# Ledger of designs, part 5: VH-VL binders against Probable molybdopterin adenylyltransferase (moaB)

Target 1, 163 residues: Probable molybdopterin adenylyltransferase (moaB), of Methanocaldococcus jannaschii (q57631)
Amino acid sequence: MHKRIKNIKYAVVTVSDSRYNDLIKGKEVDDKSGKLLKKELNAKVYTIIPDNKNMIKGIVEHIVEFFDVDCIVFTGGTGIAERDVTVEALKEIIEKELDGFKIIFQKLSYEEVGFSAMLSRAMAGIYKGKIIYALPGSVNACRTALKIIKEETGHILGHLREG

## First folded at step 4 (VH-VL)

Design v46 (from r7w with heavy chain N54Y, light chain G51W; framework fv_recibokibart)
Fold by ESMFold2-Fast, scan of step 4:
Structure v46 (fold): chain C 163 residues (1-163), chain A 122 residues (1-122), chain B 108 residues (1-108)
Amino acid sequence: as target 1 above (163 residues)
Amino acid sequence: QVQLVQSGAEVKKPGASVKVSCKASGYTFTGYYMHWAKQAPGQGLEWIGEINPYSGGTNYNQKFQGRVTMTRDTSISTAYMELSRLRSDDTAVYYCARELDWGDYEGWFDPWGQGTLVTVSS
Amino acid sequence: QIVLTQSPGTLSLSPGERATLSCRASQSVSSSYLHWYQQKPGQAPRLWIYWASSRATGIPDRFSGSGSGTDFTLTISRLEPEDFATYYCQQYGSSPLTFGQGTKLEIK
C-alpha cells in the first residue's frame, strides 16, 4: 500500500483574543492566516478561539470526537509573550512530538527571514491518531509551514494507519 | 526589485471621483495585504484601508467608509483605490504600501509606492 | 482609536549629537505592533524600525528603538547629515491603524 494518504481532512483553528472578541461582537473578522489555511488545505472545519489553554485543549477534544478530520492545524499564539499559550497547551496533550517539523520549519524560516526565525515556535505532534500542527499567526509563516504540511502529512498518516 | 509604482498626478473638481493605481512587481502579489494612506500637504500620514489581493476582501477606516473603494486585478498585479465625492480636504499625496508579517507579528509596511498627488480645486 | 503623540514636534540638533524621539500612545500597544518610518521631503516613507526595536534591512546600528505599553522611543546615538528627516511612529494594535504626527529632525 501507498505510504502517502492523499485525501486528508483538515480542521483549522485560529488562536487570537482580538479576532475572537470581534467575532462574538458580530464584527467582520479579517482572519488572514485562517483564510489562507482553509483554502490551501480545503478545510471543512474552521473556528477562532481566544489565547486560552483550556479552550485550545477543549477544541482539540471536541474536533477529535465529533468531526471527521485527520489533521488539526492551529495558527497563532505560538510566540514568546505571556499570552502565547498554543504550544504549551498542545504539549500537555500530545502523545508524541514530531520534532523534525520544527527543525525543518526553522531552517526554511531562516532562509526567508534570517535571525528573526528565532522568534517563531512551530510544532507538530500526534494525538489519538490525528496529526496536530501549531503554526505562527502570520500569513508568511503559515505559507512556509504549508510547504511541509502538504508534502508530509499524507506520509505521516500512512504510517499511523498502517501501525 | 520589489517595487510599487503608482499612477500619475490628478486634478479633479469637487464632487468628482479619482482612481489611483498601484502596480506591484518583484514579489507574489497575492501573498501580501496592500494598504493605502493619505498625506495632506504639510501634514502626517492617515490610514485609509487595506485589501487582501488573494480574496479581494477589504477593510476601510470608518472616516472614509462610503467614499472609498479598493479593488485589485491579479492578472496585472495592480491594486486600485477609488475615492468619490471629492472635497477640497481630499487634496493630498496618496500612498500604497505592502504589509509584511512574520511569526505571530504583522503590520509593518515595506515597500511604499512613490505617491500620487491628487489636487481637488474648482 | 489609538492616538499616537510624538515629542518633540521639531528637534534641532547638530551632526554628532544624540537624538531621542518619543512616541506616546493613548492606550497600551504591544511592542510587536509599533513601527517607525523615516520620510524625507518629496519622498515616500521608508520602514525604519519594526517590532519597536528591530532595525529594517540596511538601517545603521546608530539607530535603536525601545519601549512598551504606552511609551516608545527612537534613539540616534550620533547624528549623521543623512539622518535629518521626519520620523513617524505607527500602531497596528487596533483599527483604525494610526500614525503619530511626526518629529521633524532638523539641522541647528
Scores: ipSAE 0.047, ipTM 0.680, lowest interface PAE 5.9, mean pLDDT 89

Design v47 (from r7w with heavy chain G57D, light chain S95H; framework fv_recibokibart)
Fold by ESMFold2-Fast, scan of step 4:
Structure v47 (fold): chain C 163 residues (1-163), chain A 122 residues (1-122), chain B 108 residues (1-108)
Amino acid sequence: as target 1 above (163 residues)
Amino acid sequence: QVQLVQSGAEVKKPGASVKVSCKASGYTFTGYYMHWAKQAPGQGLEWIGEINPNSGDTNYNQKFQGRVTMTRDTSISTAYMELSRLRSDDTAVYYCARELDWGDYEGWFDPWGQGTLVTVSS
Amino acid sequence: QIVLTQSPGTLSLSPGERATLSCRASQSVSSSYLHWYQQKPGQAPRLWIYGASSRATGIPDRFSGSGSGTDFTLTISRLEPEDFATYYCQQYGSHPLTFGQGTKLEIK
């Protein structure tokens, strides 16, 4: 029986061209999903990046190398538009996908929005002993995912580590 | 049914304040941002601001900053917008609207309240 | 602020005709953040299209939305009498949130 890991350290990364553009121009950024995830997960590491595969992969490497975190949570860039590349970028580096996360997330999403849930992509996977989640950009999608993340992340880390 | 019901029409003199209410029913009031918009006679829609009914956090259009205050009462699922130091160009229909989002799509308004006409005249 | 410019301001057509309504943004807006509303005189606006192309519940399939970047379009393939109304586009990409000035679709 694996022990649940306690006091999980989270990083939150918002993926958004428009919010990143506002950020670099010195404008006030209204990042509702990032704000929600930071508060609910007590994340001390937070940033906003554009919808760019190299930036997404690069921020994962940077956080893993320089910050003491157990889990990285991405929000945004998970849609079906050509510019939405979060899932595609993460699939290139993920060592093992946690398929159960997307199945449970889509089931909960279907209960909330019906067949429109087809347009919402989410994933979770393991990279270098860390859990990485990719969530849709909306506040309500993040709230749905938080139910799963808060309940299961410590358990997953327990199985990943020999504890 | 999901519904937003606003308070009735108001007539105010210049310099007065007006407080419009918006009562929500048929959904979890604290789960969705509430927005307010203005529509002057014969003109288009103008965004005033938003409130998170759960936290009470607000974000206002700078054009109205310093004259607008948004609040809510979670016990009766009601949002309020107060506009102070009224001018003749504040004469308009004021709407509340619930923000919806899902997946990577966000920031559309459904439903809208029926509107409250505020007339500022001397 | 992002300025949304709708064209034409007034579009005079007859039932049975095709209508094309344009919304141009002063800077790029994600399709996920562009929405359309219909408003009839004396009524509140009603959600019509969200995320540039998704029809709201109950909206007939003669309505379609398209576009990306700075240029968005609402198309009505074959006008019915009940379609004559004012249509507004709205962006959620940057604060403050803004609406276009509206396109009034009127009977010729």
Scores: ipSAE 0.490, ipTM 0.844, lowest interface PAE 2.7, mean pLDDT 91

Design v5 (from r7w with heavy chain G31S, light chain S95R; framework fv_recibokibart)
Fold by ESMFold2-Fast, scan of step 4:
Structure v5 (fold): chain C 163 residues (1-163), chain A 122 residues (1-122), chain B 108 residues (1-108)
Amino acid sequence: as target 1 above (163 residues)
Amino acid sequence: QVQLVQSGAEVKKPGASVKVSCKASGYTFTSYYMHWAKQAPGQGLEWIGEINPNSGGTNYNQKFQGRVTMTRDTSISTAYMELSRLRSDDTAVYYCARELDWGDYEGWFDPWGQGTLVTVSS
Amino acid sequence: QIVLTQSPGTLSLSPGERATLSCRASQSVSSSYLHWYQQKPGQAPRLWIYGASSRATGIPDRFSGSGSGTDFTLTISRLEPEDFATYYCQQYGSRPLTFGQGTKLEIK
């Protein structure tokens, strides 16, 4: 047996100060990356939060506690600017980092955009029996990451839940 | 070579409609949003709207809402912008442009089409 | 809508001088969503700087972009004759997408 989990339940979280501010003001929000991830992963849960370490960590705990999901996919807030805290927040809570994800993601990104790939900071890790991915905010970065996520998430979960 | 080629100049009467085309080549047409911008003589750039070539979904600037329609034909990698009920102040160069993104950076335009001059005169 | 105000409207300088172009937003814009274009008369705009500070392919290193929040700057350290053009900033933070009114660099 391959030990693959076949019916993976995803949550998608968009990290964006501007989109969050539009959301709380009742404005229409155009979340292209979140929409793509929600559709491609058939996500059970979707929300938008600001670029804030406590809210990123808090939403992980909220999703883990109240929703039946196997995997949480973050998009946005992974750059090198001061406001970009998704990677930093997740590193504070993850139990084990899946270093192979960032290496494969960078290789695929290099094939798409050359040396500009050095500016992308994607990561993956394990928290409380779940896989957490952090992806850049752009649509094409999410498309690149989806190639890895769709192929590997079930296999990783199978090993993780060997209990 | 990534390129956007627009249709040629047009002269229209007030009240008429104009449909400008933008043919894409050198990339996957359905993977990138297409935008349209207006530049009146001697003036700056004004965003008209965007289309997702994959879904056909559109977002228009409220200033043009009700007068602009954006469509695409994926079989020939071509986007269209139709502007109706033309007025003299619609005289302008109209540009199409491909939206690019990278990492957490989004929403810059590269390349741009060469522009289409639309003149509205009686 | 986010209004982008560029200043000065016209900047008259000589080759060899430093140029500083300002773009000020009416509300905060992520640096990831602030871009600059160069346009010469009769030509389409051309991407110059994306994400406030990243030079587009082929753009000389004398050009640099900086800024965050509401204040963004395009700097040309030593003007060359081919740099005299109109420069536009653009935001992608909210719709409608907007451009500044442009700063025209002209030879003194």
Scores: ipSAE 0.115, ipTM 0.730, lowest interface PAE 5.3, mean pLDDT 89

Design v7 (from r7w with heavy chain E50W, light chain G93D; framework fv_recibokibart)
Fold by ESMFold2-Fast, scan of step 4:
Structure v7 (fold): chain C 163 residues (1-163), chain A 122 residues (1-122), chain B 108 residues (1-108)
Amino acid sequence: as target 1 above (163 residues)
Amino acid sequence: QVQLVQSGAEVKKPGASVKVSCKASGYTFTGYYMHWAKQAPGQGLEWIGWINPNSGGTNYNQKFQGRVTMTRDTSISTAYMELSRLRSDDTAVYYCARELDWGDYEGWFDPWGQGTLVTVSS
Amino acid sequence: QIVLTQSPGTLSLSPGERATLSCRASQSVSSSYLHWYQQKPGQAPRLWIYGASSRATGIPDRFSGSGSGTDFTLTISRLEPEDFATYYCQQYDSSPLTFGQGTKLEIK
């Protein structure tokens, strides 16, 4: 018997070299996806980091150790280019991958954009009792993922925490 | 099928305002950001800004800030761009365009409106 | 703001030849946010390549895009008469969104 956890606490992390560079220089940052996720998930923590494996792993450790959150949602850096390291970084630390997430995400994506869906990578996994999502950087990819995240995150946490 | 149709050419005097419309059809109007761009005669493209048709939120290029206003009417799937205090260097073709995105790919335009020629002359 | 410099400004070639159009950014631009458009006189721009290398629907396979960082290229392997037009690169990795000044491909 598993309960759906309600009132999930989220952290949102945007992965982008250019947005991070703008942020540290005090420039105005146009982070459409990060702002959408922050608003839709009522995120308690929000930040922007560069496309760097050590920074991605480091921010996960920092959030897990020092902030009261249930779920971390990354957006960006999930493509096939050399600089896109979000999936690779997270695979090095996650304890279990939720393979169903990427399958469902790709199916919904295919329905919206056809074969272009092959160019996008998404993943979900468990780390230290928390759920970590990695989403593509676009607004529409985040909207598609939000349908899954809002519906299922509480259910997954219920299973995870029932022992 | 998917198309953007803009209002017709306009001739304005310096100091006047012009309001260009862009009517969308063949897709969910509120699902995509709408951008506006300027192309002066014989020159390249210059970005003016975007509007989110769902929220009405806008973001303008600093060069046009204070003179441009973007709005929309969701009941008729139409976006508007109003440019005030017109000067001679505002003479240009103005385009609306739908922003597409997918995955980590973002910020390309398809389709574009046919363009609206605005001539500012004394 | 990021400045996109296209070269050459005008490229004069004959049908059947290979064309190489360059777009250089003043700072690094992610391939995911670099796009190309074709524009013919009196017409609106048309999406040609998005994400540096993905052809838009209906664009012939003789067109290819490549590049990363600051250097991007649009290549036409064998020019057809309908390919003579102005091509623009565009970035939206950083606000404000910017376009290159265009490369005009004209018949020699």
Scores: ipSAE 0.386, ipTM 0.800, lowest interface PAE 3.4, mean pLDDT 90

Design v8 (from r7w with heavy chain E50D, light chain L97W; framework fv_recibokibart)
Fold by ESMFold2-Fast, scan of step 4:
Structure v8 (fold): chain C 163 residues (1-163), chain A 122 residues (1-122), chain B 108 residues (1-108)
Amino acid sequence: as target 1 above (163 residues)
Amino acid sequence: QVQLVQSGAEVKKPGASVKVSCKASGYTFTGYYMHWAKQAPGQGLEWIGDINPNSGGTNYNQKFQGRVTMTRDTSISTAYMELSRLRSDDTAVYYCARELDWGDYEGWFDPWGQGTLVTVSS
Amino acid sequence: QIVLTQSPGTLSLSPGERATLSCRASQSVSSSYLHWYQQKPGQAPRLWIYGASSRATGIPDRFSGSGSGTDFTLTISRLEPEDFATYYCQQYGSSPWTFGQGTKLEIK
């Protein structure tokens, strides 16, 4: 019975040491996943940051404080390597994890790419009345996640705004 | 089975153009970037450019900019690379390859086409 | 552009030996964007290792990749006859995408 919110305002954040380092040095950056997410979600807020826990937490606080958004979507830094800290950083700040997101994402991913799905970690959670998604850095993982995000984000926000 | 099948060998005169095709099967053609690479006899691999089969958007290596054009036909799942104003040093095997990504890993090429030998001779 | 320098250019070894192939980048490349290919004469390249350390499907566990920053290595713990080929590293950190010049692994 919860109302589905429409016209969701998104921020997109790409997490990548390599892309950030090229950006800061004035080089052209090909951010395929960030560009896909920005276009598909009509995001008005977009940036690239390094694989750094404090920068990830800091950008969440900054976006929440200074921009009118309903949802923040991270892409990158969700792998199993030591440098991949997006999930770890977000777990330190999120108030409630939406465990269903990662289960559904992994099911769809397995159907698409088989056992390679095990190498990526996706998550979703609630922070200060906002939804935060963390997606793998690849274009195909983002495309898979977009199916869930577009379908369900409004429904989740409806539940949040009623209590 | 995911497969890329390229057109057959070509022999061209200097100054001519060549158009190589790459037919994809076994996957969603519009879901993955297609890349082209050059391998001169006895040499290593050199990236030429890529195309997004969904949008038709292209990115070219500056070394080939102005002589290369990449296109695709989504109705037959085929990508094309045309190289104009051919020179003797364009003699090479040309490969198409699908860009794969998953998780936080990006930009590896799998599968590759079998290659197309282009010979530029007087 | 990022230049990938592979060393040695040619590595002559016998079956049963350990091989270590080096790939050095002119600037830092994320391990997620460093990949290795095997190529035999007359054949197309084949994906071998992606993301610096992940074996492609069907690649034997005697192959391992490692490295970060500017220094990457491909190691073959115990060479088999079918492993003698040319190996190329490739980066996807910064356009244009580039390959190393290759290390040719040949029978001593």
Scores: ipSAE 0.012, ipTM 0.620, lowest interface PAE 8.7, mean pLDDT 88

Design x15 (from r7w with heavy chain W102F; framework fv_recibokibart)
Fold by ESMFold2-Fast, scan of step 4:
Structure x15 (fold): chain C 163 residues (1-163), chain A 122 residues (1-122), chain B 108 residues (1-108)
Amino acid sequence: as target 1 above (163 residues)
Amino acid sequence: QVQLVQSGAEVKKPGASVKVSCKASGYTFTGYYMHWAKQAPGQGLEWIGEINPNSGGTNYNQKFQGRVTMTRDTSISTAYMELSRLRSDDTAVYYCARELDFGDYEGWFDPWGQGTLVTVSS
Amino acid sequence: QIVLTQSPGTLSLSPGERATLSCRASQSVSSSYLHWYQQKPGQAPRLWIYGASSRATGIPDRFSGSGSGTDFTLTISRLEPEDFATYYCQQYGSSPLTFGQGTKLEIK
């Protein structure tokens, strides 16, 4: 029997070449998904990075090393195009995949958009006692994933920390 | 039946203001951003700005900043665009449109309102 | 601002022919953020293709979209009379949102 962890600390990372390019040039960035996730999860750690495997892996290590967080939520770069590397990058570092997350996410997505749900890739995994989620970049996909994340993240952490 | 219905044609004098309405039906009004676009006679489409009907937050194209105001009334599922200090080159059809997204795909418009012709003449 | 340049401005063809419409961006745009609309005179624009290559509901298989980076294409394999209209590309990659100037497809 494991206890559900409360007061989860989240980091949010938006993966987007175009938004990162605007950010580094000092332009105002319209990051609707990142803003939604930051607000809904009360995330104290938030950043935007480009669609780059090494930067995705590097930001995970940086957040784990320098910030007190329980969970990292990525949004964007999860599609099937060549540039979409978020899932591939995270699969290289995670210790265990939470396959149930993608199955439940796809079921909820299918109920909303039908067979087009085939084109969305979502993932969850464990790394150094923390949960990492990868979500599609759209606001609607993030809204769908938030239902699962808010309900289950504390339960998963309880299992990780109790054994 | 997802639908956007706009207010009727307006004729205004230079310097006046015009307020165009866009009534949504068949979907959750507060769940989707609403955009406004301008199309001058015989010309292409120009983006004016967007409103989040849930929060009331807006983002405007710099070209219209200071002259455009977007609002909404959630009790009647209606969005409004007000354009002030009208000039003759503001003569155009104005469209509202709902933003959709899915997966990693974002920012296409469906449906569009039927359009509202605003004529500015003296 | 991202400028979308469509070419040709006007394309004159006959039913049964293949049409190729180009949209070029002044800077790179994710395929996920490039969309196409069809507009007929006196009507509102209608969504035609989203995310560079996904056909909207009800759009015939003869329409296909492709492209990435700065170069995007809308192709009609066999023109039907109802296909003659103006087509606009649109980007969502950076504010302000922009449309191309349109390609008018007209009967030769």
Scores: ipSAE 0.500, ipTM 0.852, lowest interface PAE 2.7, mean pLDDT 91

Design x16 (from r7w with heavy chain E106D; framework fv_recibokibart)
Fold by ESMFold2-Fast, scan of step 4:
Structure x16 (fold): chain C 163 residues (1-163), chain A 122 residues (1-122), chain B 108 residues (1-108)
Amino acid sequence: as target 1 above (163 residues)
Amino acid sequence: QVQLVQSGAEVKKPGASVKVSCKASGYTFTGYYMHWAKQAPGQGLEWIGEINPNSGGTNYNQKFQGRVTMTRDTSISTAYMELSRLRSDDTAVYYCARELDWGDYDGWFDPWGQGTLVTVSS
Amino acid sequence: QIVLTQSPGTLSLSPGERATLSCRASQSVSSSYLHWYQQKPGQAPRLWIYGASSRATGIPDRFSGSGSGTDFTLTISRLEPEDFATYYCQQYGSSPLTFGQGTKLEIK
């Protein structure tokens, strides 16, 4: 018998060098994935940061310390290029990885794009009693992940708070 | 198979409006953004804007804002682009295109519609 | 807006030769958001390379893309007659989305 947490509070963080560069130079930024995640999760905390390990780790600590959130959702920087460091940065701080998320997400991705799913590096894990997701930067990947996140995040939090 | 089929060529007078259609088949219409681009005779491609067929939300290139309207009809998997107050420099082939993404790679167009020639002349 | 400048504007070569097409951005663009299209006269553009270096389905391995930051390159190692077309680069990193002016590859 497990409780399911309702009224989950989300933070959304977009990881993108180009969008961050536009943001700091005062340009309007078209962040389709971040905007979708913010709307669908009713996230009150939203920001854009560059593809930088220290900035990724730093924003997690900042959000955990200063904002009342249950879950942080990252989008972007999960590819195989040298600059894609979201997964690497998060693995340095994650206390427990939720391997099932990666497996299920890759299976769904394979159904959509075939063998190119080998390039997906999405992940989920636990840090300081909070859930952290790292999603690909694409809008369609975020739509797929939202189905899992909306269905399961409350269940995962229920397990965390029972023990 | 995945395909975008556009409406036929149009000839319009200056000051008129034109509405081009783009019918999608072979995929989930509401799952992908649709974009529109302009190509004047002998020139390159210019982005006009995008529509999210699921929400109906749009984003337009500022150059066309105030004259362009993008809509869709999900019951027939069709997107529309209407351009008003036509000028001679609006003479061009107009393309619709589906936005694809995968992993961290985002924002390429495949497939493209065959194009619709709009001629603005007296 | 990000301006993409392609060079040369026209490249005249013979079948069997190597072609190198450049696309330079006015500011940095993630390679994940830089794409190339081929267009023949009277036809719609076709996706050729996405994410700076990934060939689209069915594109021959004589085509390769490379680059990062502001400098991107499309290379054709050995031109075939069917490769003579106009090539456009496109960025998705910043709104408005922009295309380069195109490089027309023509037979000598």
Scores: ipSAE 0.006, ipTM 0.590, lowest interface PAE 9.4, mean pLDDT 87

Design x2 (from x1 with heavy chain Y50E; framework fv_ifinatamab)
Fold by ESMFold2-Fast, scan of step 4:
Structure x2 (fold): chain C 163 residues (1-163), chain A 122 residues (1-122), chain B 106 residues (1-106)
Amino acid sequence: as target 1 above (163 residues)
Amino acid sequence: QVQLVQSGAEVKKPGSSVKVSCKASGYTFTGYYMHWVRQAPGQGLEWMGEINPNSGGTKYNEKFKGRVTITADESTSTAYMELSSLRSEDTAVYYCARELDWGDYEGWFDPWGQGTLVTVSS
Amino acid sequence: EIVLTQSPATLSLSPGERATLSCRASQSVSYMHWYQQKPGQAPRPLIYGASSRATGIPARFSGSGSGTDFTLTISSLEPEDFAVYYCQQYGSSPLTFGQGTKVEIK
């Protein structure tokens, strides 16, 4: 009786000023987290954008409108520095926050890195029938989040699409 | 405790090759990138390259491309750095170091191996 | 490649004095990290992400800066703090280190 959506379609977006600058100048970009997420989620869409609220909100609208995806996963820009605006940008547009995601993510993170987990501002929420995750930029934070994302995204979509 | 232990000092002739080992303990070896950094006597630190022990994927500093090979053996939790066509300018202490990351922070090295002195002389 | 220039090259001070070390990058960097190295030893991480203290590092060490200009401060030098300090950028290949600032006892 438990219901899960299968064949979830993902978009992956890396948020990084320096990587974006290298990308637009035609340099090779070392995006370890974005490439891990793209591979592990078999992402339909992958791109890099700068640490900019309007670009973050704009890419969500663009992906939702023009690409057949169920879920958007952001990595980077979730820290406490002034340039880190991913959480702030997404909170301006999300319809409902999935508070359990950050609690579970912080619990798993604490088990791996102790009190450094306090610097994590990961989040998840619902926007226009899609799930949006915002993850820290590090490879190990993304690995931790993938455990939750792979297990639960289909279940969340099942609930969302039933009512 | 997390630790990296390197092989002992080597004396090599010009034109030969050296292979330095770095044995990891106290953490999941495949979970972290490993880097190699060298330091000539009385000089600063110079990055040589990195390896992902999980995939075997490597990236090298262009200055060493064609002469350096970094490998990892998951069964022994050991990384290796081989440098060929040695010249006197390659005399240095060679370090392995684990790349740490957390949250939006990445790319600092902790711990470092104790270092391996490679002397290239006739 | 990104070139990191540290200044001063040598800083001669007495215990109890404040040390201020500069690291300037030729281009904006994603991350700046700081290491301490004593003779015969491997480098020890001090600061990561410009301003976060590494595990076990005393509060007298602090870091600041962004973009191309970064500073490491030791508020009151202890005898064990006399060492060479290196900055390191991450995010642009090849990874690079500054040439080092030697903090020596006067």
Scores: ipSAE 0.187, ipTM 0.731, lowest interface PAE 4.7, mean pLDDT 89

